# VHH binders against Protein DOG1-like 4 (DOGL4): the designs that were tried, part 57

Target 1, 232 residues: Protein DOG1-like 4 (DOGL4), of Arabidopsis thaliana (Mouse-ear cress) (q84jc2)
Amino acid sequence: MSKMRNLVEEKFLEFYESWVIQLELYLHQLLIAHNNNTMSETELRHLISKLTTHHKAYYTAKWAAIREDVLAFFGSVWLNPLENACSWLTGWKPSMVFRMVDRLRKSRVVLVEAQVKKLEELRVKTKFDEQKIEREMERYQVAMADRKMVELARLGCHVGGESVMVVEAAVRGLSMGLEKMVKAADCVRLKTLKGILDILTPPQCVEFLAAAATFQVQLRRWGNRRHYVTHS

## First folded at step 9 (VHH)

Design g103 (from q1 with A33H; framework vhh_6qgx_2)
Fold by OpenDDE, second read of step 10:
Structure g103 (fold): chain B 232 residues (1-232), chain A 124 residues (1-124)
Amino acid sequence: as target 1 above (232 residues)
Amino acid sequence: QVQLVESGGGLVQAGGSLRLSCAASGRTFSDYHMAWFRRAPGKEREFVAAISWSGGSTFYTDSVKGRFTISRDHAKNTVSLQMNSLRPEDTAVYYCAAGSEFYLPTDADEYDYWGQGTRVTVSA
């Protein structure tokens, strides 16, 4: 089924395609840095900063877009079905990144006890914050079925011009709530990322970010292959 | 908005020590990375030291490694720079800075708030 794309979807699709291309370039640099033990700490920090700035740019664009149409991100036409299936409130699940960190531990990366402790604390906090958001989302979803919405739904098949306006107003109200929820989720993502990068050494950060970027890029590739999705 | 006020600057002989302090206003001190920059006469502002929002990470410019120590007190909303084994080349106005980037930055452009600076003079 060809989904009709609105202006927000089209703009963000274009943005995201460009953003992913740049991510792949950074991934290449990260991999080189990871395999090259000759880079200085300053050079590594610079690379990390570039990548984190790139991620910040994504959320800046996202938040601008969701102010216009948050519902676009619940369809996410710029993502394939696999990417969408792996999404939690329009993005990656914050607690998922700890799995990536765990992989680092299994690799040649040695985390000191202090780092392990801090990571565990961060994991607990992140999970708590996720649950809080999920509870709020549940409350929101239940509230959507209030008397007013039910009445509007009943009228939906026979809605005249005035009724359409009422429905649109109601949908706008709901969208505002969703926007708040999405922003809250994004805040948890950003806090989690910030926390991880604070705990890890620069070389470890490079490895972590490379792993994360690889996962994202591969997920997209796998999804596109499986569902024959072509992005213009 | 965060206001930063530096203190502790002064005249010291080579080999001496100073402790700079920066007091931050506001309730969100823990959300910011803190850093010290310096500007010597006729030179551009340069990075000296930074400490992450949690205090778990620090970074120093090479010329001050082993001599300077940056620390922060969350309860008092302060960041400090202990400067030991001072050299004439350390003479500068020292600035406190606060930033909210994802990663601990070393570039001045990545910090959002700045103090007025405190002068440190190291005599030969």
Scores: ipSAE 0.627, ipTM 0.835, lowest interface PAE 0.8, mean pLDDT 90
Fold by ESMFold2-Fast, scan of step 9:
Structure g103 (fold): chain B 232 residues (1-232), chain A 124 residues (1-124)
Amino acid sequence: as target 1 above (232 residues)
Amino acid sequence: QVQLVESGGGLVQAGGSLRLSCAASGRTFSDYHMAWFRRAPGKEREFVAAISWSGGSTFYTDSVKGRFTISRDHAKNTVSLQMNSLRPEDTAVYYCAAGSEFYLPTDADEYDYWGQGTRVTVSA
């Protein structure tokens, strides 16, 4: 009941709050750029670069944090329950991004045939990579219940330094497996974003990034402002 | 790691054409954005053209749009710059560059690897 959050959770919470504030500032710039037809291609490319560098900074910080405590990212304390409910392997599900591109296309984004074909190819590849990771997670969960892990769990029930050291080594191995899996999922996320931005024109990239940032910011606000019927 | 070697420079008359080539070595060539920069006598290095890691996106400085075409051949690990309708102000040493940034960069400071350059002289 009086459990304090650990140091990794505290540091990443502080980082994430600052990161989201900066994302909101970039979102305002993206919305201005989207509504301003006078901005040059060079200026649009510079703005897109700021956003992509900002996302890269997130993954740099995340990978440093999961090296220390990967479990902090399963049920993250810096995310509200709604944000956590929408997570797939500690982040957004890569294939969901294409649904967002499809919605933008129906609204304003005019895509030429060559772009549509490249996006469809990227969608298929992303779904394949995503399913490969899902199979790896299934294998990880099965391995948790294999004979060796059951035997190590039994040893952990005995009081003694020898048993404790063997169990601690096994737990470290399990954490390393989760870290590898989370990084693999993040690599699919980054490859998917990099691919989409490469296919889209700079104005289309601004529209896409603005929609993505809007959804992320609004999802956080909705989750933070939720109203419970029992408290009304 | 990427090593870059330029070729194709030379002397050409105004209105003529030249094709520059950049040969890249390294296992991760397909992960890099590629660009051409140039440096005229007494001036700083300026951006000319860039092509994304996939070859699907290109960007040109205004003074060369419609005259220069950048392309890449992933099978040969080469990047080419086709220069048409050359002008005396295009006279410079041309440098090939490789960058690992997430989005196609246009600033020289964002490129990690550089060739030694190839000289292009356009006579009046």
Scores: ipSAE 0.610, ipTM 0.836, lowest interface PAE 1.4, mean pLDDT 85

Design g104 (from q48 with A33H; framework vhh_6qgx_2)
Fold by ESMFold2-Fast, scan of step 9:
Structure g104 (fold): chain B 232 residues (1-232), chain A 124 residues (1-124)
Amino acid sequence: as target 1 above (232 residues)
Amino acid sequence: QVQLVESGGGLVQAGGSLRLSCAASGRTFSSYHMAWFRRAPGKEREFVAAISWSGGSTFYTDSVKGRFTISRDHAKNTVSLQMNSLRPEDTAVYYCAAGSEFYLPTDSDEYDYWGQGTRVTVSA
């Protein structure tokens, strides 16, 4: 089990490092596109498609990995302490994305009233879906204090193969519950990201994606420079 | 934009094997993630397996894990489902699906393009 756990972490660490390097390259391309007002709509849509594809690759790899070891994503070794401190259910909090959208109000390419309406509707739906997941996580944490769970934990203190087997089955059930919640959270993230991109024009999508990628890259750099960022 | 055609269905005895294939007609689907769903008479579509648009990652419903293998051939624009150790409860019409959206692979609502289906019957 511990050998398989190390393998999942090692493989995803290698994947994530490569994925971040490619994200930084795409960020560079987004910033050039954002500052260059001569790119065609076709060229902008192609760049947006590359970013969308890149994010799909991340979740595809993540879901394959959590199927093998979901606990690797709680306190991930491929993330620095600052990145881990800023995580909500193993990733970014979906509603945070709307703060980045608010930046577009100060952009040269302003949002029209119809877009503002659709974004507010999406924001409300996203917060509702987010709260549902938060309630499920609260129920999960309460279940850990349940009488039956406490009794199972006491069984783990006994010597014997049968007691170990029952405890291992319970732990597997808990891991499956976490996997379901992580996938639900990722689903809300993906729906929110797609929803925003569907509402925005190509130049606005480029600006939004550049803001999101900049935040992700800078958060990693800040945490890497600060060795002991987690204190309280 | 994408036309999907399934093949390989038929009658097989329990414990036997079948290989289903799904081919794109007239246009490449390399940018789409692909899935197989099945529907038994009187029931809703059930997720079976999915393969990422990037080619490497696969997803399976619990009842087929270890028995079914999904794969894709980018050169031939085909997706295949190798079904081993078939059981009578695997009897259904199997559908190939393609989605350009990056939602939950197990949700049928995420797929924009569907084939007409191929029937698989597993006799006891």
Scores: ipSAE 0.000, ipTM 0.154, lowest interface PAE 14.8, mean pLDDT 81

Design g11 (from u3 with T106Y; framework vhh_6qgx_2)
Fold by ESMFold2-Fast, scan of step 9:
Structure g11 (fold): chain B 232 residues (1-232), chain A 124 residues (1-124)
Amino acid sequence: as target 1 above (232 residues)
Amino acid sequence: QVQLVESGGGLVQAGGSLRLSCAASGRTFSSYHMAWFRRAPGKEREFVAAISWSGGSTFYTDSVKGRFTISRDHAKNTVSLQMNSLRPEDTAVYYCAAGSEFYLPYSADEYDYWGQGTRVTVSA
């Protein structure tokens, strides 16, 4: 089990580093596309598809990894402390992407009223889905405090083989519950991303994806350089 | 709103194959997770297979893993279940389901829309 956990962390670290490098390359393409009015709708849709596929690849790899060790995703070794501090259930908070949508209102390609209404409806639904997950996580944590803490307290009075088995069972139960919550959060993330891209025009999608990728890349760079700590 | 219509059911001998198809309403299909459930005579509805809205994740009940394959075609707005090496125990009415949540893809409660079902009979 310990060897399996170490391998999951090592393999996902390698995957994530490569994934972020590719995201940076896609960000460069998005910025070029945003500044170039000669790109066809077909070319823009192709670029958007590359980004969508790239994000799907992340969740494919993540879900395979959490099947083996979901705890690796809480306080991940492939994320710096700043990235970990900004995490919500092992990833970005779905509703935060609507802050990127506010940037579109300042662009030369303005949102039409029908798009604004659909984005607001999606924002409300996304926040509702987040609250459902947060309530489930709270109930899970409360149940753990009531049930498994009693079991762990009993183990404090025993040093035999029964103690080892009960601890292993408690850890397995924790992992199974967390896997369900993480997948639920990831589904909200994917639905939110898909929903925004379905509402926006291709040029607006490019600007939105560029804003999101820029924030992700900058957050990683700030944390890696300790910028938020060293500029005091 | 989503409407689901199943097809492809029938009578087949043990060891045979069937392909079930589920046709979905176009405009919202790509935003839903899809699943197949079955109900054998005198039994409760049980999970068979599920596929995420992106197609990036698939789930199977242990008894069909390696024999059944779920897939989706966004262009045709269809979900398919390829059933190979069929057993008499696979005899059931098969239902297509669509849902916006994917917490517990094996739970019927996660799915908001259901088809009317297609009958599969596997002869001993």
Scores: ipSAE 0.000, ipTM 0.115, lowest interface PAE 19.6, mean pLDDT 80

Design g12 (from u3 with T106F; framework vhh_6qgx_2)
Fold by ESMFold2-Fast, scan of step 9:
Structure g12 (fold): chain B 232 residues (1-232), chain A 124 residues (1-124)
Amino acid sequence: as target 1 above (232 residues)
Amino acid sequence: QVQLVESGGGLVQAGGSLRLSCAASGRTFSSYHMAWFRRAPGKEREFVAAISWSGGSTFYTDSVKGRFTISRDHAKNTVSLQMNSLRPEDTAVYYCAAGSEFYLPFSADEYDYWGQGTRVTVSA
């Protein structure tokens, strides 16, 4: 179903390029807010809300696309090879976001002990949820190598007839299992992000979001530079 | 890898002071975050204080805030714990720890290297 996949890939590529441009604009606004001590808490909360809405828009678009073709998100055409190499279940690994929180310890506004305790509780919960999904993915991969799937693969080597159709139907059916796992991973990402923002003060949220956006934008630039050197 | 050796433990009376030192040997002391943990007789290991690799951030457990001060000397590859206004409840074996991640300074799991400990006894 290459025609269906091509349409999904084209539409999401267009969406993602626009989404990244908007993220770069928001990053610029976050850096201005972080460097200027003149914004009110109300203004900071409004900026944080814009970033939260922007990330939710990404997952809304992603989940719509995954319903049509989840495989488009494994080795995505809208990501460079470095971005694809760094992906965990089609996105960032939730526990890694805590490295960006770590930078707040060196900021002018230091984390208080109560915040550190809540963030530790969130990290432990995030790691647990992450490992649960990894176990489900491992079960899925083991099932793919199970006797039943091996026999279906053997039938796929027989050219023509009903055997080819049965193998193709089985592969398409397995996409539903991948969709559930990708959505579960995305839910952990969203819960982790929301949890961090709920614990941090508005100035700390601005610094955290700026660090996260900077890393995402720079990872894309690093990968594009490598690709340019090797292919262009 | 990093190896840690504690010193400065001993017997003191309540209200007294002690300074614990941890000497680190190894290639990358300045890349590690440092902490002190303690274990009282018959109890679990508990967090006391932590200091970031740069010295720019410090954390303390509530029971020692205002009494204990953690510091580090990059030239000597040492971390120190200055303990003032000591109480009998501070009686424990004190352990120095080093870790490459500092997000969770209260968690023993963040620290990869540990010293063998130095005993502190505070008499009534």
Scores: ipSAE 0.000, ipTM 0.098, lowest interface PAE 18.5, mean pLDDT 81

Design g13 (from u3 with T106E; framework vhh_6qgx_2)
Fold by ESMFold2-Fast, scan of step 9:
Structure g13 (fold): chain B 232 residues (1-232), chain A 124 residues (1-124)
Amino acid sequence: as target 1 above (232 residues)
Amino acid sequence: QVQLVESGGGLVQAGGSLRLSCAASGRTFSSYHMAWFRRAPGKEREFVAAISWSGGSTFYTDSVKGRFTISRDHAKNTVSLQMNSLRPEDTAVYYCAAGSEFYLPESADEYDYWGQGTRVTVSA
């Protein structure tokens, strides 16, 4: 028998597969809405709400899982290698969604000046929050190399109950620090997503969400196809 | 660490107005989303209003829409709640809250820092 995935990995893998299938169904609805301009504002807002709730469900499940095992999200087994390579602190980099917003400038439903200014304000704030988290992660990584951590690593090379317990406590502390940073990054993601949706009109929201979902689904498909027979 | 201190509560007659203020101390106030919650005697804590870190987005519970206005002053590190056309059912202790999460501004769980509260009593 091969080494089995732990319970957190197995449970989240099952959740994530179902979540992606539902995302593809919502993407289909978004594309129909985008191509058919006869939908009412109420119908568009209802569809946008479904996508918002769907993303919220992902973070609810993720935060429950990282409380149990945050390290499962660094090199996740439910993500292919391409998805893992494109991850920033266990998910999408918040500022990258503004690339999808930039596509709206070339679309039939053009952004007005007031929206452009608010989106630029949000972009600046998102980059600021992103950089704060990057500095925290850098400090965390530097702290792992200090004298105290080096000494704990030495203890891990020795046999004995007390040394084992001290090392296990230190590893638990490191995991708690990572959990806090991952949750902080996820909060920036959710804040950025909601901020964009609050600035855009319902038709623009549909186009933005369709672009975001298309990218996520295609990235997964591209990575899965490369599992067959291809070298770097 | 952020500390929040509410002021402006008191006794007012139905139809009157009050302005609540929340003073925040701490380095990163401008990075926090702010909200007002209230707790009436014998009831659970409920959402009243919220304002985003930039002041660009505001949210209100249905019962106060058109009557209450939330605003913020980044220079003074304050958040204010202007309460007009007050009703006896607005009687509660009002709490100021600050949080970095703003995905569901109506949820108390999104706020990390809370004030001690200020009492508002509206007489018939």
Scores: ipSAE 0.000, ipTM 0.119, lowest interface PAE 15.9, mean pLDDT 81

Design g14 (from u3 with S107D; framework vhh_6qgx_2)
Fold by ESMFold2-Fast, scan of step 9:
Structure g14 (fold): chain B 232 residues (1-232), chain A 124 residues (1-124)
Amino acid sequence: as target 1 above (232 residues)
Amino acid sequence: QVQLVESGGGLVQAGGSLRLSCAASGRTFSSYHMAWFRRAPGKEREFVAAISWSGGSTFYTDSVKGRFTISRDHAKNTVSLQMNSLRPEDTAVYYCAAGSEFYLPTDADEYDYWGQGTRVTVSA
């Protein structure tokens, strides 16, 4: 039922399957560390570093792939329908992670006043950056209805009058615009994650990362269980 | 590319103080974590102290906690290490390092740029 997979989709599917398997292994380590109060700060920092390096590897691979075919990330074949339904500009919505941070404030883990202030400042900044990206997406969608695009679509209905070079140039322009927006959204994601981890103590970072990874893994399992007939 | 230049090393008596400085040439340090490592004669390079890209997080090895203070000046692209209550065991060549990792690293392999080192000798 799905469209034929291209080389970019096939390569990223292979990468993503392996990446998720490793994420589950790191989640197991995070849960052990969270329940074990005997790990040194150095050991906790090393574990957090492994997780953040793992996330960095995802964005490195993603940016290489979107340079070749950004449209592969809109309705991705390596994600199930539930995961795709929960995506915002090809990934998680940056402000959503503050709901996971709020758990730290209500748990037995006590955030000091200075941390609460810095997290609130980061939340406001993240929401501002997120809204800026949403405005750019609106401008992009409006540009699709611009006079030039409408005219190109009309010319495409002409039998035998192919303007191959003009159409190809327009399609390349559209793809470049999407690539720019996806990278901008990913930069907000990375900036938000980096900011949160900088504010939190190592035990709090472990709890936060465990919560985030648990949600990601469970969302994938819930979607896959309901849609087992579509597994590749 | 980033070039790191250390200064402030020298000879000091046990119980004394010394301030090391590290200055960046070229690209700014606003996105980099900064750290100090040291290497004593015949030993491997060991972690001493690190400060995050924002300056909001610091981490120290146990042997220097309470004695050393790491700080950074974003306007001047400098990182400093204030060393108090110095011991003969602190004798080493001290290296400044800059890292682009997501989280504040403590492993030498996770730092991208290194200075040439500055020698600190603590006499008994």
Scores: ipSAE 0.466, ipTM 0.779, lowest interface PAE 2.3, mean pLDDT 85

Design g15 (from u3 with S107E; framework vhh_6qgx_2)
Fold by ESMFold2-Fast, scan of step 9:
Structure g15 (fold): chain B 232 residues (1-232), chain A 124 residues (1-124)
Amino acid sequence: as target 1 above (232 residues)
Amino acid sequence: QVQLVESGGGLVQAGGSLRLSCAASGRTFSSYHMAWFRRAPGKEREFVAAISWSGGSTFYTDSVKGRFTISRDHAKNTVSLQMNSLRPEDTAVYYCAAGSEFYLPTEADEYDYWGQGTRVTVSA
């Protein structure tokens, strides 16, 4: 019963619902482009640009929101429980997208050896960057258990005055640390996406983006269709 | 301050060649896509050619495909446009542009930084 919705959660819920609706419209266009070999390279590039701009808009809105309340992104109210269960540091795990890329090896639009080599180099770098962030999260969790933090937690049990202000300052510091880690994870996501799209041809980009958007939309639909016994 | 400075423009006869260069200063553009646009007198800015941030992807407008080649030197922060088999309709002011979008853009509005332009005149 201690759950309170804040303005950040309400605003981002409204944004996210609209963002997903637009993603589904772009997915429809990607599937048409993939199934029809009638679009010019210029038309395909324009469609890919719309998708990448759409993803950029998501991260612009997310980073504005996490400056106000990063904790809203841990157990997000705009995501269903299945989407939340599949999240890694408030979003998709960067290395996971290479599973979608692997599908392109058996596609009509086959990868050439030079592309396979570049994608493997990017995969290795992405995994390295992920592990670096995971080590930073571990250090953050260890710092939470530090003697100084334990002592500050004790001070939080005493109501009033200077003790309350000291605890509030510590909590703000912890939130800023989480914000930096979430942004670092998002930077790896964006670098990975940018890298993949640079390596792929426009038809391969369309197929990759269609696969990624299909997975995201289907995960949401699967989670939304479930009946939850614990909700009245 | 960020500056893109074009050079290499001039007067050339139809069928001739020119190499345009763009030098970037005040910022490293290694993560930026680079492009050439042109504007003929009384017309809107038209896309010519672009090269991705890595140099691994290039795109050309149909009218210059096979005649123009875009390249970049990441160490020197430069982008070049080799123009061969020039036609009178290639007469324009050529602009260098840098963009931070994730995918290689072709629209002028998607580019963040612009040079002042270099004039190319192709005589019949």
Scores: ipSAE 0.464, ipTM 0.776, lowest interface PAE 2.2, mean pLDDT 85

Design g16 (from u3 with S107Y; framework vhh_6qgx_2)
Fold by ESMFold2-Fast, scan of step 9:
Structure g16 (fold): chain B 232 residues (1-232), chain A 124 residues (1-124)
Amino acid sequence: as target 1 above (232 residues)
Amino acid sequence: QVQLVESGGGLVQAGGSLRLSCAASGRTFSSYHMAWFRRAPGKEREFVAAISWSGGSTFYTDSVKGRFTISRDHAKNTVSLQMNSLRPEDTAVYYCAAGSEFYLPTYADEYDYWGQGTRVTVSA
């Protein structure tokens, strides 16, 4: 079935395409930095800062867009079907990012015991926050099937000012609930990313960010190629 | 609005110690990175030390590593710089800064709020 894009979808599609192009440019710089043993800690911190500012820009644009149309982020038109299939509440699942952290244990720049302990503490906290949001989403979905919502849906079939007001209030409440959950999930993502970077040394941050950006870029590339959409 | 007020500056002999404190008012800044910068007479502002929003990461300029220690107290909304083994070259006005950047910044332009500074003079 044909689907027309709304203004929010069109504007965010344009933003996201440009944002991904810039991410690929930063990935190139991260890979050069990873192979360059002459960069100072100050230079590495500046590069990491540029990439983290780029990620902040994404969430600034996203939060502006979801205030206008949160539903645009469920089944996003700027993401291919593979990217959408891998989404958890409109983005990456926070706990899964620790798989990229585990790769650092096999790296040239080995994690020290104090870092491993802090990362495990952060992993536990991230999983707790993630599960809390999952419970809120479950409550939201159950509330959609509650007797009161079923009755409101039935009232939507009747013409009248009072029933129209009640249905409109319920729909506004549902949209606000989704916006709150998406922002809560994004806060967990940002806290998790900020926490990981705070624990890692600058060379480890470069390696971690390069791995994350590589995965994001490759996932998009795989989904955009027909032969990777069916059977990996 | 966050306001930063430095204290603890003064005159000290080479080899001595000073503890600088920075008190924040207006709101909690537990999500902010905190840093100390200094400006020596006739020179530009330079980075000294920074501590991340969580207190878990610190960064020092090479000339103060092992001599200075930055710390923060989230409950008191304060940041401190313990300066040991002071040298005449450490003579400067010391500024407290707060930044909302995602990663711990070391460039002055990446900090949002600044104190008025406290003077440290180290005699030979």
Scores: ipSAE 0.362, ipTM 0.720, lowest interface PAE 3.1, mean pLDDT 85

